# VH-VL binders against Protein-tyrosine-phosphatase MKP1 (MKP1), part 10

Target 1, 143 residues: Protein-tyrosine-phosphatase MKP1 (MKP1), of Arabidopsis thaliana (Mouse-ear cress) (q9c5s1r149to291)
Amino acid sequence: ECSKVADHIYVGGDAVAKDKSILKNNGITHILNCVGFICPEYFKSDFCYRSLWLQDSPSEDITSILYDVFDYFEDVREQSGRIFVHCCQGVSRSTSLVIAYLMWREGQSFDDAFQYVKSARGIADPNMGFACQLLQCQKRVHA
Key: E = the ipSAE of ESMFold2; O = the ipSAE of OpenDDE; V2 = 0.75 times the mean of E and O plus 0.25 times the DockQ between their complexes.

## First folded at step 4 (VH-VL; framework fv_unasnemab)

Design v02 (from v01 with heavy chain L104F; at its last look DockQ between E and O 0.60; V2 from the best seeds 0.00; counts 0 for: pae E 5.8 > 2)
Fold by ESMFold2-Fast, scan of step 4:
Structure v02 (fold): chain C 143 residues (1-143), chain A 121 residues (1-121), chain B 107 residues (1-107)
Amino acid sequence: as target 1 above (143 residues)
Amino acid sequence: EVQLVESGGGLVQPGRSLRLSCTASGFTFGDYAMDWVRQAPGKGLEWVAEIRSKAYGGTTYYAESVKGRFTISRDDSKSIVYLQMNSLRTEDTALYYCTRERWFQYYFDYWGKGTTVTVSS
Amino acid sequence: DIQMTQSPSSVSASVGDRVTITCRASQSIRSYLNWYQQKPGKAPKLLIYAASSLQSGVPSRFSGSGSGTDFTLTISSLQPEDFASYFCQQSYSTPYTFGGGTKVEME
């Protein structure tokens, strides 16, 4: 399922990433592929792709890339674009990046941002390591 | 200050190999993608290869003209990026620049002065 | 591959002139276009990224505009140090491709 989590941000898994019709119908212009080692950039001529190689593991360091990802989301928004953020199932990797962005941009707590994303996409469930990193980021932003 | 210093260029016969090196300083090397861009004498710029940082997969990308012949690699402990050039052709003759790349804009914000590769008989 | 067509290939100008250089992409690249300046015997230097963002330290007389397929680099009042070659580069997707370059030379 392709879930709208903000005006310019949509989240899903590989099934949606492979479906050009769903992507076009939702007005997608940009795609953030969080699993470049698993999924190729399926429609390179149709969408602007940026890829990450994120393991769905508590030991994966997402903190080091967060500000680059925020800059990218803001760039897409400023262009009046719409970004589709995906991993394999749209459960942990892609949702963690979107939760982090909402915390940063809207000044929300992790719990509030997570519940907001979960209300748009019920299967959203960051792994424990990602959740811990985002809670640590909350302390830095809301010191 | 950010510095990129290329080395390893020279005169080489067609079919032979050369290894270029680029030593970086003044920034956290492991956080950046690194690229090689070349310029044939009196001609324009041609992107050759990219290697991503570990956080972005450490993946490599190549221009079609060099695929299968050139290999880009990096040693983050030494802050060096390499370009191994095999099966060299006369059309590979160029000044080779090492560049630092910013994700996601993919612009080259710092360039070395380049190292010259001449492939001739 | 995305082809970048740059024009003109050369332009003769005087100090104080307004100089305009154009790049056209073979497909839409949105705003993912960069501009570089190269002086004789020197490495290229980044001037503008994301079509219109000035790199730190670049004089405000340089500006970029455009989106999609058509892009322009403008030098509002040419200075002696601006006589150089200029290259556009698309950063939409690999392989990254450059325009053929524009040489801005003294009249």
Scores: ipSAE 0.560, ipTM 0.867, lowest interface PAE 2.2, mean pLDDT 92
Fold by ESMFold2, look of step 5:
Structure v02 (fold): chain C 143 residues (1-143), chain A 121 residues (1-121), chain B 107 residues (1-107)
Amino acid sequence: as target 1 above (143 residues)
Amino acid sequence: EVQLVESGGGLVQPGRSLRLSCTASGFTFGDYAMDWVRQAPGKGLEWVAEIRSKAYGGTTYYAESVKGRFTISRDDSKSIVYLQMNSLRTEDTALYYCTRERWFQYYFDYWGKGTTVTVSS
Amino acid sequence: DIQMTQSPSSVSASVGDRVTITCRASQSIRSYLNWYQQKPGKAPKLLIYAASSLQSGVPSRFSGSGSGTDFTLTISSLQPEDFASYFCQQSYSTPYTFGGGTKVEME
């Protein structure tokens, strides 16, 4: 349930987030917790944590934080680290951030980035608001 | 240009309280985490407290030496960060700096000139 | 808490000298290490973040290196304005901790 999406990016839900063995076995060094109001930093002494407070709602604005998230993903990549990005189920919030990153980093369309993430994690399903935001963000990210 | 201006320092007896204020200008205050860092006379730097931006939960963190006694807060509409210091001790005597924190890289890129707190009987 | 040990405590140097300051963390902090300069009566000023990244407006004679537990700040050719105290700080996790400082004084 810990899905590898890129060399340095893994995605999952709370079940993986609270399982130290799975995180260690995948060489995780950093955690991005999308749901800080629900999930604590389970293993603060073992991993470097950063937390966001995202609702899984079509009205939640994810665009205001995207470049900060991209900088964090790049920081992890430059250190040869591995980041585990999670929400509750690893379906909408965490996958939306990873899709956005691939759009930015790889120059992919939303559709191509989404299909890429979905091929690595079949349950990936950004809510329609996130999908719409990423489609609009596509022009800015590529321009 | 970015400016951070601290105020509210002074001389107080042990056990008393003070409230420090830091007024920020020259940047979008609500987008940044803000911190307090202190420096005792002739000593090094000690991080005191952090308050994150709303986008990152508005969460607060404290050095062990001040937990339960100090409270950091912010008013984004006025671009002010506060440090409420209760149950002051002589070891809290220091120059208190307000600092701006760079997001996920967590370094302090702008500092105020500081406000002096002296705790003495 | 992550302890930061900085050495030397002071160094006497002349303009043009190469100055090296070291900082050691009590556990790996990867590259989450920052350097600050502080002159007497002044607030600290950020020089380097992420171990080796130079802050905007900082002269290129300042450089940082290291990862894991051992880090170095180097001033390649000391200038008159560089006589100051220097502090390292880890940004790996709270509480953010500083080294004890290194005073660079005119010989």
Scores: ipSAE 0.144, ipTM 0.706, lowest interface PAE 5.8, mean pLDDT 88
Fold by OpenDDE, look of step 5:
Structure v02 (fold): chain C 143 residues (1-143), chain A 121 residues (1-121), chain B 107 residues (1-107)
Amino acid sequence: as target 1 above (143 residues)
Amino acid sequence: EVQLVESGGGLVQPGRSLRLSCTASGFTFGDYAMDWVRQAPGKGLEWVAEIRSKAYGGTTYYAESVKGRFTISRDDSKSIVYLQMNSLRTEDTALYYCTRERWFQYYFDYWGKGTTVTVSS
Amino acid sequence: DIQMTQSPSSVSASVGDRVTITCRASQSIRSYLNWYQQKPGKAPKLLIYAASSLQSGVPSRFSGSGSGTDFTLTISSLQPEDFASYFCQQSYSTPYTFGGGTKVEME
């Protein structure tokens, strides 16, 4: 489903990404596609898109794109928009980026941010590599 | 300090090929998209091509005026972006700038000094 | 492709003057509009991004405004070092396109 995590942030999988009615009904204006090599930008004329090519692997480096993602989330917020962040199933890649954003913006620990996201999306489960990267960045994003 | 240094410009005849290089330093090259922007003598700026970072699929984009003739590529291990220019035309004559692009709003925050390409019979 | 119409092509002004440059897009580009300054014999320099965000190190006398199709770059009080050419650029979609430029000259 299209899971609301914050006022301007929604998370989900490809099933939602390809359903324009669900996206529109949730007032989505922007989309972050974490898996550009698998899922296309289905509705380019309807939403603003950004795509990443993230593998769901512990060896995938998500730290290199975090601040760009934060800027995108902030841009959406400032525009009073709503962003849908999706990967294939909305389990690891998309949730990890949202967790990272909450850690950065709200000054939350990884554990607190993770639990917050999980409360909104029960299947949230960052892979161990992503979790470790976010834990390592915790001090940095709070600096 | 961020630095971009272009090279490879020169005088060539129409129909010939030329390859430009831009060597980057002072930042994590592989994390950024890179672009070429050119400026004909006494004229304005014209975007030429973009190559995105690996995290964004390494995709390439081109101006219509150079599609099918120019190819942008990158070697992240060397921090170099290239512009292969084939089938050059007189209207390709310009100073070619290498620029670093920011993903958030796709603006160019750093520019090289440029390398001059002159296409003439 | 998105066409960017920039005006005026040139403007004569004096130190202390308020200078306004306009950029119009052929279709909505939301806030994806950037402004650059270029001095003779030099590479362009980023001034404004996202229509109104001031690049770090740029004097506060520079400001950008607008959204959709109409954008404005304003120099509140022209300084001697501000005599240069200025270009707008849309970053809404590829191919990226620049305005024709505005040359700010000394009166």
Scores: ipSAE 0.535, ipTM 0.867, lowest interface PAE 0.9, mean pLDDT 95
ESMFold2 (binder alone), look of step 5: mean pLDDT 94; pTM 0.946

Design v18 (from v01 with heavy chain Y106L)
Fold by ESMFold2-Fast, scan of step 4:
Structure v18 (fold): chain C 143 residues (1-143), chain A 121 residues (1-121), chain B 107 residues (1-107)
Amino acid sequence: as target 1 above (143 residues)
Amino acid sequence: EVQLVESGGGLVQPGRSLRLSCTASGFTFGDYAMDWVRQAPGKGLEWVAEIRSKAYGGTTYYAESVKGRFTISRDDSKSIVYLQMNSLRTEDTALYYCTRERWLQLYFDYWGKGTTVTVSS
Amino acid sequence: DIQMTQSPSSVSASVGDRVTITCRASQSIRSYLNWYQQKPGKAPKLLIYAASSLQSGVPSRFSGSGSGTDFTLTISSLQPEDFASYFCQQSYSTPYTFGGGTKVEME
């Protein structure tokens, strides 16, 4: 339910976001809430929160926030922290941001990064609009 | 070149209202969070309010001392952030700075020169 | 609210001196601490963010250290233009809070 995708990145849904014991047990220090309009910052005194308002819709533009998110993931890593990235079910919004980060940081193709995330979290499935946006990012980075 | 220019300050009596404006130029205004920070004469800095960009929900945050009295808003088409100040008190007397905020890193990288608000009878 | 306690409130120093300013948070803020410099009649200027990252254009004689609750700003070999007030600020959570400030004055 709480999937470790990288040494410092974990992905899940609202059920994990509400469970302080699971978060503490996995050594989480930071939380990126992708659904601030649905989920509150449940444990603000225990974790460092940042919240986004992302709709799970093909028309949502995620490219505008990608580099800010990448900078935040790098900041967490540099602090030897662990970040939990979540949306409602950990299927599309949260996984899309992590896939994008792996593409950027490791120079991976969308397909390679997606398969890597999917191997850690079988339900990972970016919506078609997010997948299309990340494929366009791949062309820009790798061309 | 990034520029922030505050205006709207002045002398007002307790209980009255005042609206501050901050006009931004030299960057893509809609991509940044904007904040107001004030400084009473001879005193330190006090954060007042924040408004996030549309991508981060356009949400607003306030210091407890001004909650319910002040309202921060923005007009991205004009590159202006506003601070509507209602029910002003003598302790609101300060130089009010407009600042640009890096949302995820949360630091104020550019500041305007400030506009002075004096609340007295 | 997170309280930021800054010390000393003032320090008298001479050009060439090493100046150390400390800032303490009432709870752990990890590395979410920024330092600002303010000269008389001027707006504050960002010096350091994320506890130890030097802002572009800021001289290397400025350095920041610390994590959790205890933080330090150090100015090695103070220069004439460094006589100013310095403020720490936590960016861990809203409401953002500043330290009371430290005025570095000419001896």
Scores: ipSAE 0.381, ipTM 0.805, lowest interface PAE 3.3, mean pLDDT 90

Design v25 (from v01 with heavy chain E101G)
Fold by ESMFold2-Fast, scan of step 4:
Structure v25 (fold): chain C 143 residues (1-143), chain A 121 residues (1-121), chain B 107 residues (1-107)
Amino acid sequence: as target 1 above (143 residues)
Amino acid sequence: EVQLVESGGGLVQPGRSLRLSCTASGFTFGDYAMDWVRQAPGKGLEWVAEIRSKAYGGTTYYAESVKGRFTISRDDSKSIVYLQMNSLRTEDTALYYCTRGRWLQYYFDYWGKGTTVTVSS
Amino acid sequence: DIQMTQSPSSVSASVGDRVTITCRASQSIRSYLNWYQQKPGKAPKLLIYAASSLQSGVPSRFSGSGSGTDFTLTISSLQPEDFASYFCQQSYSTPYTFGGGTKVEME
């Protein structure tokens, strides 16, 4: 299932990443492959690829790459493109990056951004380590 | 201050090997892709190889002209990127630049001064 | 491989002139095009990335435009320090490829 989360952001797993027809039918122009060590860049002549090597592990550091990912999502939007963000199942890695982007872009809390993504993709479920990192990235007021 | 310093170039006969090194300073080396770009005397620029950071795959990419002969690698603990050049040909003669690649656009924002490789009898 | 065709190969210009350099990709590369300046005996310097974004510290007389296959680098009012070679480079996919270069020389 290829889930539309925003006008320019779609989320899915490897099954969709392998299906050029589904990608073309959804108007995808760019692909963010979160699992470059598992999935190759299947259609390099048809889509612009950027690949990450994210382990679905609580110890994986996603914080260090978040602003680069946000820049990429914004770049795709400015080009009037559509990005397909995927991992193996579209549950943790890909959804965590999209949740982080919505937190940053819309000023949403982790919970609000997570519920928003879940409304578009019911299986979205960041692992504990990713959730903790995103909570730490959440904007805060001095008290 | 970001600095890239290449070394290891020299005069070598066809069929021989050389290893180039590039020592980086002034930034968090492990967060960046590193590339080698060469320029033959009086000619334009030719991209040779890239190695991405661990977060962006740690994967390696090569120009078709060097595939199977050149190997790019990195040592993040020492902030060094290497280019192992085997089976050198006269057409590999060039000034070899080490460059820092930025994820997203993959542009080269910092370049070293280069190290000269001359392949001749 | 994506081929980058750059034109002209050289241009003679005077200080104060508007200089335009073009770059054409053999297939669409969207906005994944960068421009570099190289002075004699020096390493290249990044001028523009993402087709139109000016690198920090680069003078505003430099600008880039285009998308897809056709791209342009413009120097609005040439200064003495701008006599150099200029190269475009696509970063859409590996292998990354450069244009053949344009030498901007004094008239």
Scores: ipSAE 0.389, ipTM 0.804, lowest interface PAE 3.4, mean pLDDT 90

Design v27 (from v01 with heavy chain E101V)
Fold by ESMFold2-Fast, scan of step 4:
Structure v27 (fold): chain C 143 residues (1-143), chain A 121 residues (1-121), chain B 107 residues (1-107)
Amino acid sequence: as target 1 above (143 residues)
Amino acid sequence: EVQLVESGGGLVQPGRSLRLSCTASGFTFGDYAMDWVRQAPGKGLEWVAEIRSKAYGGTTYYAESVKGRFTISRDDSKSIVYLQMNSLRTEDTALYYCTRVRWLQYYFDYWGKGTTVTVSS
Amino acid sequence: DIQMTQSPSSVSASVGDRVTITCRASQSIRSYLNWYQQKPGKAPKLLIYAASSLQSGVPSRFSGSGSGTDFTLTISSLQPEDFASYFCQQSYSTPYTFGGGTKVEME
């Protein structure tokens, strides 16, 4: 399912990433591919692609790319675009980046942002390492 | 105090090889994508190649005109990006610039002074 | 590949003039358009990114506008240091492509 988690942000997995009709019907203009080593940029002529190489592993460091990802989300919003953020199943990698963005943009706690995303996409479940990194980011921002 | 310094250019015969280097300083090199852009004498700018950081897959991209002949690589421990140029053609004659690329928006915010490559008999 | 057509190829202008340079993309690139200035014997310098965002340190007389396929760089009151070549560049997708350039000449 292609889940709307904000006015300009949609989340899903590879099944949606392969389906140009679903992407077009949801007004998608930009795609953030979190799994460039697994999924190619399927429709390069139709959408603006940016790709990441994120492993769904507690040892993966997502904090090093967060502000660049936030810049991309803000750029899409400024252009009145809609971004589709995906990994393989839309459970951990893609949802973690969106949770981080909501924490940063709305000043929300990890728990509040996670519950918000989970209300829009029930399968959202950041791996433990990503959750710990985001909690640590929350403490640093508030310090 | 961002600095990019290109080297390795010179005069070479068609069919030969050259390796260009670009040494970076004044920023966290490993955090940026690095590109090569060339300019033939009296002509405009042509993008040649890009290498992403390890955080963004370390992936490489090439202009069609150089694909299969040129290879871009980087050494983050030394803050150097390389361009290995094989099977050189007279059309590859240009001033080669090393550029730093702002991630996700992909604009070239800093450029080196360039190194000249002349491919002639 | 996305082709960038830039016009005019050259323009003669005097200090104080308003100069307009246009750039057209072969397909929509949304706002992923950058402008560079290049002086003789020097490397290009970023002026504007994301179609209309002025790079830090660039004088306010420079402005960019447009979206989709049609873009404009404007110099509202030309100064002596502005006689240079100008290039647009799309960053929508690889391969990145540049316009052919516009030379702004004195007189």
Scores: ipSAE 0.457, ipTM 0.838, lowest interface PAE 2.9, mean pLDDT 90

Design v33
Fold by ESMFold2-Fast, scan of step 4:
Structure v33 (fold): chain C 143 residues (1-143), chain A 120 residues (1-120), chain B 107 residues (1-107)
Amino acid sequence: as target 1 above (143 residues)
Amino acid sequence: EVQLVESGGGLVQPGRSLRLSCTASGFTFGDYAMDWVRQAPGKGLEWVAEIRSKAYGGTTYYAESVKGRFTISRDDSKSIVYLQMNSLRTEDTALYYCTRERWLQYFDYWGKGTTVTVSS
Amino acid sequence: DIQMTQSPSSVSASVGDRVTITCRASQSIRSYLNWYQQKPGKAPKLLIYAASSLQSGVPSRFSGSGSGTDFTLTISSLQPEDFASYFCQQSYSTPYTFGGGTKVEME
């Protein structure tokens, strides 16, 4: 299932990442692959790729890459492109990055951004470590 | 002080292989994408290959002219980026530069280059 | 592939002159355009990135402008050390491509 979370952001898992027709039908131009160590960049000639090596583990540090990811999302938006963000199942890694972006861009709390993403993609469920890191990001904005 | 030092160039016959190395110092090598850019004698610049940092999967990209023949790789423990060049052609004759790449894909530091001459 | 057309291929100028070099992309590259300077026998040096951002340590007489398909590099008051070749480069997508270069020569 390819879930539209924002005008230019779509989230899914590896099943969608492998399906060129679904990606083309949704007007995808860019792909952020969160699991480069598991999934290859399937269609390099058709889409612009960025690949990350994110473990779905509470000990993984996502904060170090957040602003690079935000810059990429903003670049795609400014180009009138559409980005597909994926991990293996579209549950934790990919959704965590999108939640962080909405917190940053829209000034939403973690809870509000998470519920917003969950309303578009019911299986969205960041692991505890990612949730804690994003809550820390929320505190720093208001400190 | 950021430094990039290329080595491994030389004279080689068509169809042979050569491996270029670029030793980096003065920065956290593993955090940056690295590229190779070449310049044929009296000609302009041609981008050859890119390798991204481990945070971005260590993914590699190539110019069509070298795809399938060249392989870019890196050893972060030694701060070295490599370019393995197979099935060399006379049109691969050039000065090969190693470059450091920033997130928006500009090359902020260049080495002085190593010369590759492919001739009989 | 995105093709970069750079003009002029050469220009003769005197110290103190304003020099303008142009670069045209075969499709929109937004602001993903960089400018490099290369002096004879030397490696290229970054001057401008993201179309208009001046690299640290580069003199303010260098400026970049443009977006989409049309870009310019301007040297407001040419100095002796500015006689060199200049190259644009699109960084929008791989393969990254360079313009053919512009040689700025002494009159």
Scores: ipSAE 0.000, ipTM 0.544, lowest interface PAE 12.3, mean pLDDT 87

Design v34
Fold by ESMFold2-Fast, scan of step 4:
Structure v34 (fold): chain C 143 residues (1-143), chain A 120 residues (1-120), chain B 107 residues (1-107)
Amino acid sequence: as target 1 above (143 residues)
Amino acid sequence: EVQLVESGGGLVQPGRSLRLSCTASGFTFGDYAMDWVRQAPGKGLEWVAEIRSKAYGGTTYYAESVKGRFTISRDDSKSIVYLQMNSLRTEDTALYYCTRGWLQYYFDYWGKGTTVTVSS
Amino acid sequence: DIQMTQSPSSVSASVGDRVTITCRASQSIRSYLNWYQQKPGKAPKLLIYAASSLQSGVPSRFSGSGSGTDFTLTISSLQPEDFASYFCQQSYSTPYTFGGGTKVEME
């Protein structure tokens, strides 16, 4: 399923990433592939790609890449584009990055941003390590 | 090209009200947070208020010095952000800038400002 | 509220000089610090966001560094158009607060 989380942010898994029709029908212009070591950039001539190599593991450090990811989301938005963010199943890696972005951009708590994303995509479930990292980010943003 | 044009400033007496407007163009206005930042003559910058996009709750935030007296609002259909200033004090005298809140954490575009002078 | 202390208040410099401006937060703000340039009679312009990220269109002679409480803006080789006031601003939490400013003046 291709879930609209914000006007310029869509989330899904590999099944959607392989479906050019779904991507085109949702007006996608850019793709953030969170699993470059698993999934290739399927349609390089049709979309602008950025690929990350994120393990869905509590020990993976996502905080180090957050500003780069946020800059990419904002670049896409400034171009009036729409970005599709995906991992293998659209459960943990891709949703964690989008939750972090909403926390940063709109000043939401982790819980608020997570419930917001979950309302758009019911299977959203960051792994425990990602959730802990984002809660630490919340302490920095919201004290 | 992003443009922000402020209006509504002027000379007003203490205790009176004034409404500032900022007309935006060159971007999808409804997607962005909008802020007001002021600068007293010869002084530094002071953040005044912010209004988030409607997609993210339309929440408003205020500096303690203006809380309860100032109200920020927006009209996305007209691409205008407003600052309603009530119970004005001489210390509210400043050049008022409208700014686009890009990401929660910086102001990337600023208008040229509108001057508010509160004096008897 | 988070207080931002900026130093120096003014500095006299010549074209080609390296100029360093510092900003200190009263508590940790991570990397949520921005730098703005303001010329007389003009609106501020964003130079650097997230402590070290250069805004599009800003010359590479400007750089920012630091995290936590201590931050620095550096102009590696001052140009005539760089004589202006500079302000830091924390975006860690509302109310957003600015430093007192640094005026870079011609010697």
Scores: ipSAE 0.005, ipTM 0.511, lowest interface PAE 15.5, mean pLDDT 86

Design v35
Fold by ESMFold2-Fast, scan of step 4:
Structure v35 (fold): chain C 143 residues (1-143), chain A 122 residues (1-122), chain B 107 residues (1-107)
Amino acid sequence: as target 1 above (143 residues)
Amino acid sequence: EVQLVESGGGLVQPGRSLRLSCTASGFTFGDYAMDWVRQAPGKGLEWVAEIRSKAYGGTTYYAESVKGRFTISRDDSKSIVYLQMNSLRTEDTALYYCTREGRWLQYYFDYWGKGTTVTVSS
Amino acid sequence: DIQMTQSPSSVSASVGDRVTITCRASQSIRSYLNWYQQKPGKAPKLLIYAASSLQSGVPSRFSGSGSGTDFTLTISSLQPEDFASYFCQQSYSTPYTFGGGTKVEME
């Protein structure tokens, strides 16, 4: 359930976030918790945590935090670390942030980045509001 | 120009309370995490408390020595961060600095105020 | 808690000298290490963040290196305005912790 999406990015849900063995076996050094109001930072002494409070709702504004998230992913990569990005089920919130990062980093379209993430994690499915926001970001990235 | 101005320090007896304020200007206050760092006379720096921006949950963190006694809070509409200090002890005597955390999720203290002095003495 | 051990506690130096200050973390903090300068009676000033990134406006004679547990701050050619105390700080996890400081004083 812990899906490798890039050399330095892994995606999952709360079940993996609670499992220190899975996290350590995958070489995780950093954790981006997208659901700070639901899941605590379970192993603060073992991993570097950053927490977001994202609702899985079409009205949630993910666009305002995307560059913060990209900077964090780049920091982890530059330190030769590995980041685990999670929400409750690893379906919408965490996958949307990773899709956005691949669009920005690789210059991919939303559809291409989404299909790539979905090939690594079959349950990936951004809610419609997140998908719309990422399509808008696609226009800006390719402009 | 980024500015942080602390106020509220003074001389207080052990067991009393004091509230420190830090007024920020020159940046979008609500986007940044804010911290308090203290320095006892002639000693080094000690981190006291952090409050994250609303987008990152507005969560608060404290040094073990102040947990349960100090409360950090913020008022984004006024660009002020507060430190409510209860049950003060002589070892809380220090110059208290307000600091801004740097870019995004990269936690370093890029701007500091001049500090406000708190002396806890009988 | 992550302990930061800084050495030396003081160093006497002359203008033009190369000064090296070291900082050791009790566990790996990756590159989450910052360096600050504090002049007498003044607030600390950020010099370096993320172990080696020079803060805007800081002279290039200051440099940082290291990762994991061992870190170094170097002043390649000490200037009169560099006589100050220097502190390292880990930002890997709360509680954030500082080294004990190094006072760079005139020989």
Scores: ipSAE 0.038, ipTM 0.668, lowest interface PAE 6.0, mean pLDDT 88

